# Miniprotein binders against Protein EXORDIUM-like 6 (EXL6): the designs that were tried, part 5

Target 1, 305 residues: Protein EXORDIUM-like 6 (EXL6), of Arabidopsis thaliana (Mouse-ear cress) (q9m8t8)
Amino acid sequence: REPPSQIPNGTLDLSLLWYGQFTPTQKERVHDFIESLNFDAKEGLDPKVSAWWKVVESYQERFEVKDIYRQKKSNRTVAPRIKVKVVRSYVDEKMKYGKELTMGNGEKLVETAIGNMSKVVPVVLLSAQVRAHGVGFCDGTCQHNALAKIKGQKEPRRYIMVSNPEVECPGECAWPFHTADKGPRGMTYQPASGEVGADALVIQLATGLADLATNPDLTKSLFKSETTPYNDDVKKNHESSSMYIVDPATKCTRVFGSGAFPGFTGRIRVDPITGGAFNSHGINHLKFLIPSIWDPKTKSCWTPM

## First folded at step 18 (miniprotein)

Design fd3 (from fd0 with F60M K61M)
Fold by ESMFold2-Fast, scan of step 18:
Structure fd3 (fold): chain B 305 residues (1-305), chain A 98 residues (1-98)
Amino acid sequence: as target 1 above (305 residues)
Amino acid sequence: DKITVTVRVTDEGRTKTFKFTVDSPEEMREIMERIREIIEEMNPREVEITIHTSDPELAMMFAMEMAEMFRRMGFTEIYIHIKITNGKLTVEVEGERD
């Protein structure tokens, strides 16, 4: 299929809606992660969250066409940047629609996050107590990326919805900070923030932002691969030889480092003081564990280490 | 089933290698304790432990225990790398300190 469309003007202005009760750590963790996407200062440690975001940003090149031109242009092409910032944050701690959300209630929360703003991306964050119906959370997905039909607007609005999975489905959506409940259970780690919900929210938001940036038109699948992400660093005589069509943000969902396989994250770091797992650094010397992203240039899951 | 464990200890550019082979989970626990003693006695700046096995549960337990040991010993960089090659699991646990 054709390369995805570019993000307008190279900016993602996010409007956050926090639905339900969140800890200060959960809120700060999400904000710090977002700010870290564009943090590439020299005083920061490597690998950076921004290095991962640069792979996501590279999708703004129409890879096939522009790569051919770059070969002819003496390596003078600079990859486009996507600047991400929070322009609004709204809290509904009492939960206006209760703890059981229908799809219609969820769409109303999206409209609330949009408010009167044009060209903003609404992000709805659901607390651990909330159950969202019809969205697919805890039934094959841990984040929701969709289009909302907004009354009075010509074009549908792209939005992201994430939920703190630590009460409803930690085994599906909080791995590797909780034992997996499907397939190989494998290794678990401590969250770098000290809270499972805070780091799980970051992973789901990272996946949602990557999906939005690499698949802005919400096509079912993008790019072909002849290799599986788990076998990219090993050539085997009897490995599955087949072509795959990949969604960049979801192909590498449980890959966090090189050498990953089902049940195991791949190569990551452990903080010697806290025991927290991480694979990247952000602002204020903060450490994050973020999922790998498919790199169409190398046809593999890009890992920070 | 044979399990192979290799421990590489580096201090001031000098590397010493210790190799162990075990045939049971009980022997593996004894080897893990011996590894602790080697690291405490030598006080190295860099340690790399590699285990080859076809048992993912044992590999997971080994990696977690060794990483926690490195944390307690003051290693500032701790890496866990698990990979599959030709149907065998390789677990590498690395620790570095100044």
Scores: ipSAE 0.012, ipTM 0.447, lowest interface PAE 8.8, mean pLDDT 77

Design fd4 (from fd0 with M64L A67V)
Fold by ESMFold2-Fast, scan of step 18:
Structure fd4 (fold): chain B 305 residues (1-305), chain A 98 residues (1-98)
Amino acid sequence: as target 1 above (305 residues)
Amino acid sequence: DKITVTVRVTDEGRTKTFKFTVDSPEEMREIMERIREIIEEMNPREVEITIHTSDPELAFKFALEMVEMFRRMGFTEIYIHIKITNGKLTVEVEGERD
């Protein structure tokens, strides 16, 4: 009925805020993953992180009204590309607002990530030192892809906030690199980077970026929808906050390959040198395990393998 | 309780198949050693190991043990796939090398 939502100018300019202490591996892994989204390797290194991102980009495909009197030059429809780039990366090692986050403090971190920039998407990354249960992490949520009302700005800003899941809820947010908290014990794998926190952080960021790119109109939905479910406890505890937390529905949760079931990721590869599990290739021959994405064209979870 | 293991080794386009059947998980370590010996003796470029079992913990442990064996034997492409059909698990571990 409606044409798919479109990201203005086909660019996601990310402003990263690293809140707390992170290893060099955690920071490098995130930057390498982001760069890999735009990396069109032509060698026999398939599947690619960029191929996964092309499925996300397909949501930006506009349905043009077919002119019944015209012939198309090609039978192939190409979706516009979404370039993802880091335009700012700021580190707050001392954790200005402390180790226990509240909604108000989370809002201030989003504001810090934005700085003076009008068109950036703030990405707040929380270190293992931070307790973020009070802002809704764990209990089904490993990243927030939501809205923040910014003082002095008319429109709310879309943001991503990612917890480092190693401490508070690793069996929920660091699976499959940590034993699951619920369901069958299942398979656990080694992370390709050698650090559970680094590869789990990439999984949660990938989910946040995909949700943002496939549902850029979330801002309008939250303010105009009268049928949106309401949580009165959240309203009472956080109604003075300018932050709105919505975890968009995902159809491919905990799926990384074909044939996934509770306790098993689906088909994956193992790096023979590191023992790390992966399903996609990125820049500099780096290997990543990234979540499956719903493909509206096939009406199924697109799996790298 | 019957556990079946199939080992397919391929070299230069020719495939040989070995089949094992056991009644208990305790016999699996001996089968793993036999698999290692087959691969060392035949030096194949491609190996597919399939195990059928109704025990998920056994299936997962077997898959990870076979992956470690492939790593130690110089396989450069390693795949894990587990299928579930009517409560029975099929574990497939594939390795390829030059």
Scores: ipSAE 0.471, ipTM 0.809, lowest interface PAE 2.4, mean pLDDT 77

Design fd6 (from fd0 with K61M M64L)
Fold by ESMFold2-Fast, scan of step 18:
Structure fd6 (fold): chain B 305 residues (1-305), chain A 98 residues (1-98)
Amino acid sequence: as target 1 above (305 residues)
Amino acid sequence: DKITVTVRVTDEGRTKTFKFTVDSPEEMREIMERIREIIEEMNPREVEITIHTSDPELAFMFALEMAEMFRRMGFTEIYIHIKITNGKLTVEVEGERD
């Protein structure tokens, strides 16, 4: 009866912190991708980035109550719309907390991204200058989507932190634009933007945004944060606190199109101008390669094609 | 083992099919050149190339080289799809233009 956890007011307000030096292409690709999540104009090319975001939105689907005050039966299902906006973008080129990411430094970066804003989701993006392997990045993880306890605040805050995909573990975090580290050799594509770091950053951010929007009830975090209570059915199925829990986008890791298998992304398109790989279109006819997302209705990874 | 290459060229709803067999990966470059000549001669709006192989490196190389060839030949929509069935790979590279 209780609806799933909701994004406040149907708006996801992002505060970006760019930690270290980034190229203009990296910054532009991230902003263009975010703007593309809600771009659904008829003049746009298909498949759309916004079609992928509608799958994310469908996780919050509920029945429309025809007569709510009389508590009569619903006649339709309604998927809430989630408008994603960048409300702040700040660059710390000098890296105030240094180049080695620790648990404490990670917390400070999240706090910096929040600043004085009460209702934003901090997104911390780590440059190629930053080393983050020591806090769990690279070993199957290219982004963190968790809760942080903020000094002076009663409620913990959801955050996303994206590691640099190019330096520490490119075969894990920059595939399919870099040769895979594990399994079959794998097929390597060119990035549509011309920069591996820019397009790989978009893939990791997309995963974090989808997992945040579809799974707000987190039980664990890499950084110092409060443990969120979990559903009893999930608790009964976990015998160890170290059990790996996957979110919808993370469940479809390395799937970008239909027919994916180890070493192959699944069906994709090639840009005739750049040679870059893509599976979706956004604003201004821009091309993106975005990861698949688990669809509970079909019990499979939904792909744009 | 023989590698089978199927080339389907379509223009104004009419499809012609060309089939080739090669005995080694080294002969694949010759087949790629022959495919280019067919496309240049027939100037089709749609091309689909299918190869069957058990060699994943050959499959990946073929897909990337064919997609690059289509790009250089002016195709505006280019697709890559690879299927695996019983350890065998089917590579499909499709190009479309006006």
Scores: ipSAE 0.590, ipTM 0.865, lowest interface PAE 1.7, mean pLDDT 80

Design fd8 (from fd0 with E65I A67V)
Fold by ESMFold2-Fast, scan of step 18:
Structure fd8 (fold): chain B 305 residues (1-305), chain A 98 residues (1-98)
Amino acid sequence: as target 1 above (305 residues)
Amino acid sequence: DKITVTVRVTDEGRTKTFKFTVDSPEEMREIMERIREIIEEMNPREVEITIHTSDPELAFKFAMIMVEMFRRMGFTEIYIHIKITNGKLTVEVEGERD
């Protein structure tokens, strides 16, 4: 298959738009998670959130180099870094467009997040009680990754929109911190932050960032269900009506550890003090539960443990 | 509803295994208490509890009770793994401490 396009300049500058009312914990968890993507200090605890991000970065490792004479082709692997940072964070607590968002209203929020910045990736986060129509939330997705045409710009802009995970379909968007519609009904893990919404937002944002970084041009690959791990989460992706055309990185959205199968997370850890479920460590000894990444090199879902 | 429980306790690289079979959920309370007694008496650094059952809700409930027990007994690293092995549901709960 054709390798995905590289992220220009190896940098993702995020502009966050918080639409509606969020708790301090929700905002802090999102910012701490983003900062943790590039935290790779030796003294930090393993496995790291940054180890997960290195798998995402590895999608850009393959490019072909031709020698001076263009007579010999070599496949050189480069492990480029993608530096992720928040360059702007705007809060719209009063919800300018109300609690029921159309696609047009969503596009206006994307424009607001971009402001006057030429190279930011807008991330729109929706609070509880906000519903976005026409984006396929609760139909196998809990985040929307798309292109928006911006007035005055030749290039369409990639954006991420993250649904509220707690209200409309928590069995899909807040699992495994909320009981799933399928599988064991008693299966409920405690969030490491103490708030279901905060840790679920991290899961959905992680999925959106992985999709963006591994597929910046929104190109898709055809995958047969018999040859790859394929779960229901990607079949209803709003970007495609074809169940066999999916982004490889998002195949593992309900896999959190080794040995996962439908309805079950795979291997995870529990914080002995808080009871919170996690599979990775970030800055300031914080613990996160993040979904696995499909690794095309091993043809499997990479898990932190 | 037949449930099998295997308890592995390891200290200084030496492992001892205990096996239980339960025919009813009512007997589970006695097995849970016995597991607590084994861990308390042997003071192991590592414990692995494996449960085989056809009832996924009971399996997860048992796993959460074992996790809570490990937390109260001072285990600092706690793992949960639910998997299917040879068509049967297997739940593993691991605890480690100094």
Scores: ipSAE 0.678, ipTM 0.875, lowest interface PAE 1.2, mean pLDDT 78

Design fd9 (from fd0 with F60M E65I)
Fold by ESMFold2-Fast, scan of step 18:
Structure fd9 (fold): chain B 305 residues (1-305), chain A 98 residues (1-98)
Amino acid sequence: as target 1 above (305 residues)
Amino acid sequence: DKITVTVRVTDEGRTKTFKFTVDSPEEMREIMERIREIIEEMNPREVEITIHTSDPELAMKFAMIMAEMFRRMGFTEIYIHIKITNGKLTVEVEGERD
């Protein structure tokens, strides 16, 4: 019924707001990860971060206009590409709205990330100095990819907000680099960057980007029908059915490799130099651990290995 | 608790398999040292170590120690895979080098 979701002009322009103090490694890892989404030039270093991003891109569909006179139908041969670019990066080291965020000042951070730019996706990154329980982080949530009403704008803006998982809920949001709150406890994996706060930040950003790109208007995500019991009248059940919408990366939460189950990542690789855990390669021979994403073609969580 | 460890070493298409069984985690240190000795003596291009145990902490610790051993021994491709079946953990640690 609805046309498939698409990113306008095949470009996702990100405006980053770094709220608080970040290490150089945290900033470098985020930028390198984003650049790696569209990097596929190095043959022989598979799996690539860009292969994971191609699964995201496959959620977009291209249709040719139907020729009614000739009764011709569209043929789909390839999904359109999504080019991801950082068009603005702003640092607020002094934390203008303080260290303990409320819902209201969280919305102001989204507005700050937008600035004077039209059509950008604001990405707010919260430092380890920030407490974000007041904006709904932890307790099952490590990133928001939602809608914000911007003062003076008619339409709400899609945004991403990522908490730094090192301080508030590392057992939930920094797994597998920190001991899990759920499942078996044991030795943690080393992050490929050497910093838990950098690699965990990348995992949460990856989840937010994938879920946003596969569901840009928040109503056309991968659809799971969980219907209410037939205790209402038929008309109300049809028009107000409670449908559970699952975004593709969130559907594969805590899965990083084949054979994953609660408490375990699935198959991963260990860097022979650093000891760091990874499942994909990006620019400059960099190694990343990125979450799996639901693939509707295989009806399973796509894993790099 | 029965703990089983299987070590497969492969060089030039030839594979040898070594199997160990212990009943306590305390004996694992001696098995880990024996595994190191086998790899040093045979100098294989590929090694796969599989452990079966009902102890998740032991399984994860074993996997990390084996992966670190492979790293220090010059393996360039290192993989960790963990499964649960009927309450038993199967951990597989693979190393490859040229």
Scores: ipSAE 0.179, ipTM 0.674, lowest interface PAE 5.3, mean pLDDT 77

Design mu1 (from fa0 with I84V)
Fold by ESMFold2-Fast, scan of step 18:
Structure mu1 (fold): chain B 305 residues (1-305), chain A 98 residues (1-98)
Amino acid sequence: as target 1 above (305 residues)
Amino acid sequence: DKITVTVRVTDEGRTKTFKFTVDSPEEMREIMERIREIIEEMNPREVEITIHTSDPELAFKFAMEMAEMFRRMGFTWIEIHYKVTNGKLTVEVEGERD
């Protein structure tokens, strides 16, 4: 059985579980974003969502030294690709465990997302009315990446859980489409989809996918404890220690566009049709605002613009 | 405190610059209307609006309203950039069309 945190054959096969009521726009937005990660057609507009995903893919070069050594292959000039695709999508509109999820209920949702599949990354998406306890949502995090011990399985399995922050903590987890908890009053952008929840879900899923792909074993210390200079408002999830580890996309929380500083986006564009804020293009002429990711070569948060 | 707004309009390589200074946020609506008049009268291909202020709420409101104005005027490329310049908050709103 493949280790749950490995990216076998450069493919992330996602099994989505939609828990609660979601709009068609929210579901379509998530699927379109995922498909856009690998959209690299020459006729597409720049910057691309796939260009951001190539930065994520570049982390593979650093952490695949053992494979290169064993194979004795010639040097590569390009980073290994990671294809992301949805292989299963399950909807629980009636919310089997209700609107108040314990950690145990969350683990059962992860198991449901896995189903009978041996090679999937479960992604649990929680509707706006759902509250998940014990995972740190709205208390320093807006998505949850973890390992779950699944009954009857030898190895723990990596999963992603995201909530629609539109109701619980939009000031923390839906910025910049909602006024920040600390920041100028009324400072908001329009979401390109027309729905705050849909574009906020994309931001949180993007962060989760990037952190998973850059640290698939959840055992590597890529960074020691650092608060990004761009996000003084985010509360820390861990109890005080002199050091802790921060994943690349989480390290760049709230950094959108070049020149960003605390409470403010850097360079972004406004769609002349929708009025929505964006910094990247995907499939079907769609526009997305995606978060930056830490670039270890420049020691900065890399942005599409 | 004083708020400064610089409007640069460019058409076929020719650039004209207009500068405004106001003593209150309430006067900003008048400046926004004047900017609209300038753009309508000159019909430029490119417009850059820069506001310097210590009032982040005003800066953000100004940027959003200018972006909306550009949309209504048929600009096809609209960009917003917040930055700190010489210790002051600066917001730049750029529009392009042909």
Scores: ipSAE 0.673, ipTM 0.881, lowest interface PAE 1.4, mean pLDDT 78

Design mu10 (from fa0 with E57D)
Fold by ESMFold2-Fast, scan of step 18:
Structure mu10 (fold): chain B 305 residues (1-305), chain A 98 residues (1-98)
Amino acid sequence: as target 1 above (305 residues)
Amino acid sequence: DKITVTVRVTDEGRTKTFKFTVDSPEEMREIMERIREIIEEMNPREVEITIHTSDPDLAFKFAMEMAEMFRRMGFTWIEIHYKITNGKLTVEVEGERD
């Protein structure tokens, strides 16, 4: 029997904490991306961010065992849509815990984003000024999608933490808008927003939201379904901390279109106005480059194009 | 390795194809210039440029230069597509306008 979804009745309520200084473009880009998940782009503008989100929604299908002796499979579809809503937005421009974050500081930022809300998913966004290495960024990890044990709450909370990589580790976490530091350098593109940080944050957030919607119970996945040494190491770290940080499944995070290979995003479009790379359309004629989604049925990345 | 470039231009249902073969990256700049001349002369609604090469860095550079050229020439749909077959890259850059 699958555990209850942590996404109630078709609504995913996000509480944002902006830690440090962000440009208006960075903030607007994140909000516009979130709105674009809920509302279709103009007719004729395909692919759509909302269509990408519908693929994510399709992985909410549940499997259950109806008879222990027969063990027959039963499938049902969950709500056809998950509305993603920003219900709270905090800004800490002066950075209460400074620029050098520890895991403990990260935990406090997650708690701050939650506030007193019982059913919100905290999203912590770290500015380019922040040294995010102390909370696990930049060494092959460009976002956190994990569980935090919150004092006074029965169940651990899913959280998303993203960091603007353009100062600390652009060659690791700002591709394809920056040349890679190691391995195949490949093609780099202009960001559609005009800001590397703004579009990099969207890619990290898109990955976090997709992972949250397709894998709402990371603990079950790690401790009951996975058998790799990586999972054992993560379990050890989890047991010694109230904050759980897992490198999410990254098979599709660098795949943006069909034909992707090391150093190349796959099929993309170039905006004739900005020169920026994109693979999806959002509201108000906005264009986004968002990562592909792992399809467990085909064991491959589903691509927007 | 030999580099093969195919340029397909279409306007009001009329399609014309141009093919080029070069042996070095240095000659590639000349082909890019030639492609610009073809597009300027024919003023097509649709252009598809296909390049076959085993050099991914050259392919990437070519694709970006062609996409920028299409943007500057007023194309409103610009797409880049890659495919690897037997160690050779097929790069396709498509431009469309009304």
Scores: ipSAE 0.653, ipTM 0.872, lowest interface PAE 1.4, mean pLDDT 78

Design mu11 (from fa0 with A63S)
Fold by ESMFold2-Fast, scan of step 18:
Structure mu11 (fold): chain B 305 residues (1-305), chain A 98 residues (1-98)
Amino acid sequence: as target 1 above (305 residues)
Amino acid sequence: DKITVTVRVTDEGRTKTFKFTVDSPEEMREIMERIREIIEEMNPREVEITIHTSDPELAFKFSMEMAEMFRRMGFTWIEIHYKITNGKLTVEVEGERD
């Protein structure tokens, strides 16, 4: 009787494909972040990564239909949980398609991440050595979030692709751990993990996961805008314009705390042990800096602090 | 530009406030050292340092150096706020310890 959840059975089963060389810290931070999305410590430290994920879950709020004073309706809503799991993690250290990826190569990597699994979300992570031409990682969206048509399958598959933010447009994608294109230049926060490439990768993955979970079928668009292709000459020569969807987390990129404004993160905390900047706690007392997410109820970017 | 720095130290429920005005950014390091001396002398559980300035780079440097000072002095909770009101930038750095 009630409409189905936007995320079937309340689970996101992720298949990670690590393309190229990654540090142990990069891999560990990604896995720890994902596990932290559903981690609720009873008397743990606040804010929690899981509190941020509950905002993502709120996009699935349902309208209950039941008898109220003999009326078959209710003004109550509920937000189902979304459990996120890594069900496969594969490393292509030798880089089967080389270091210069075309869009076609990217599609093959998505297919590789899916394998023979019917219900996984492929997440392709590109190492610092890799360049993906024509994908547009430097147009204000530091992760690529789209639908792929899979050979032999009727339904297209949602995927996430992230390039190494330390190398690919670091002023946009590795801020605030790298010098920004706007605001105070040459001034950065320390990453809690000690590696810019690890904590910035978590930021981009967080954005992609939130955007995917709030709009899993790309069947609704919060915002549409014309995208300038990575190569402007290609767009001009083919006379085609690509429309893109600006999803909830992507709309709030570079906002990490309350009171944020251009060039400034907003409210953050500093780890007394590492000196690293963070705004949330996860499993094993680990600290993360995660981006804000658009909250339609307040019509603003919700932040952990 | 005129720089205003307010230091609030709290221990056992009692708060003391110190205010400084600086004619130039070049004097800011002297103020930072004075802040360190106040914290060392009073041994507070909670400290809030507020700087009002129109220089974003100075504000960022100030916040990071104060956070590092808190870290070196054994504070276990360190938080940075940036606020803009009426075109003026305010930086608040808070430190707490058990």
Scores: ipSAE 0.660, ipTM 0.880, lowest interface PAE 1.4, mean pLDDT 78

Design mu12 (from fa0 with E68Q)
Fold by ESMFold2-Fast, scan of step 18:
Structure mu12 (fold): chain B 305 residues (1-305), chain A 98 residues (1-98)
Amino acid sequence: as target 1 above (305 residues)
Amino acid sequence: DKITVTVRVTDEGRTKTFKFTVDSPEEMREIMERIREIIEEMNPREVEITIHTSDPELAFKFAMEMAQMFRRMGFTWIEIHYKITNGKLTVEVEGERD
């Protein structure tokens, strides 16, 4: 049976709202990362951001049952593609709702990001000037990936809201570029961009995009656990057919490479020029550190390396 | 606790292995300096350094120092691996240049 959640028409049209002041590096890193999702980096520059995105796309794989010459059935697995692009980018440098955000004001920012567009995914990015204590960041949460009830619309809208990782719980949200609350305390990775707030913002946005794309209708799971996440849509017919759709990137929080465990990212590479940590390549020979994604086929966190 | 460091240097298909045992974290600076001397003397194109320890903070610090050393020595490909086996952390730092 087909899962209820799927990205319509295989596209994610993003409407970005930058709330407060951001550096050029923060804006460029976010845009470059998004463009890298569907960009096949030059041969030899592996791993690729686009390969990471193909794992996200694989959550929408289908079996086609085909009648060949009407004599037999054959199964064919199709991996649909999800094209991601920014269709709008708006900056509110004056911060219409001030520097202290409540959940209600956050919802108004989501509405602002949507504007008059019927098919966009709003992405609200909060600057270092913003304090979002009332929105509920921290405590293991560095981005919100939820549904908002929009006035005048019948169906709620899916959105992503990302806190500034340097200001909101940096030991959780800016790790591994900031000293962690657990694991290595005195030594951190350098960000490839040179700015903690830019590369950490990319990590949180990547987490939100992956979780949104794999579960666009925010399907509930009644059997969630730290070791064996469970999807309500699973048909338990065969032992090897078990699968999971439970916020896949959030399930792999703080896992960036193979061999990861509490306090340690797992395998990463170090850029010889910048000293920055990375695990993937994107457009313009750019390097990114992106989170791992739970893979229901292998029942483990898929890592770029 | 016992700390073990293995250094493998490879050039033109030839590999040499150096092993060190360290009784305390304070001796790690001496081992790092010795590793730098080995790499300078032998001028290898590939280096793999493995540290096996029960101290995760020490392992992380060692890995970062070795990665920075590789940068200063002209290595163009640098990778850090973490593994936990039999309750102990193994970290490997690999460098390649040509």
Scores: ipSAE 0.655, ipTM 0.872, lowest interface PAE 1.4, mean pLDDT 78

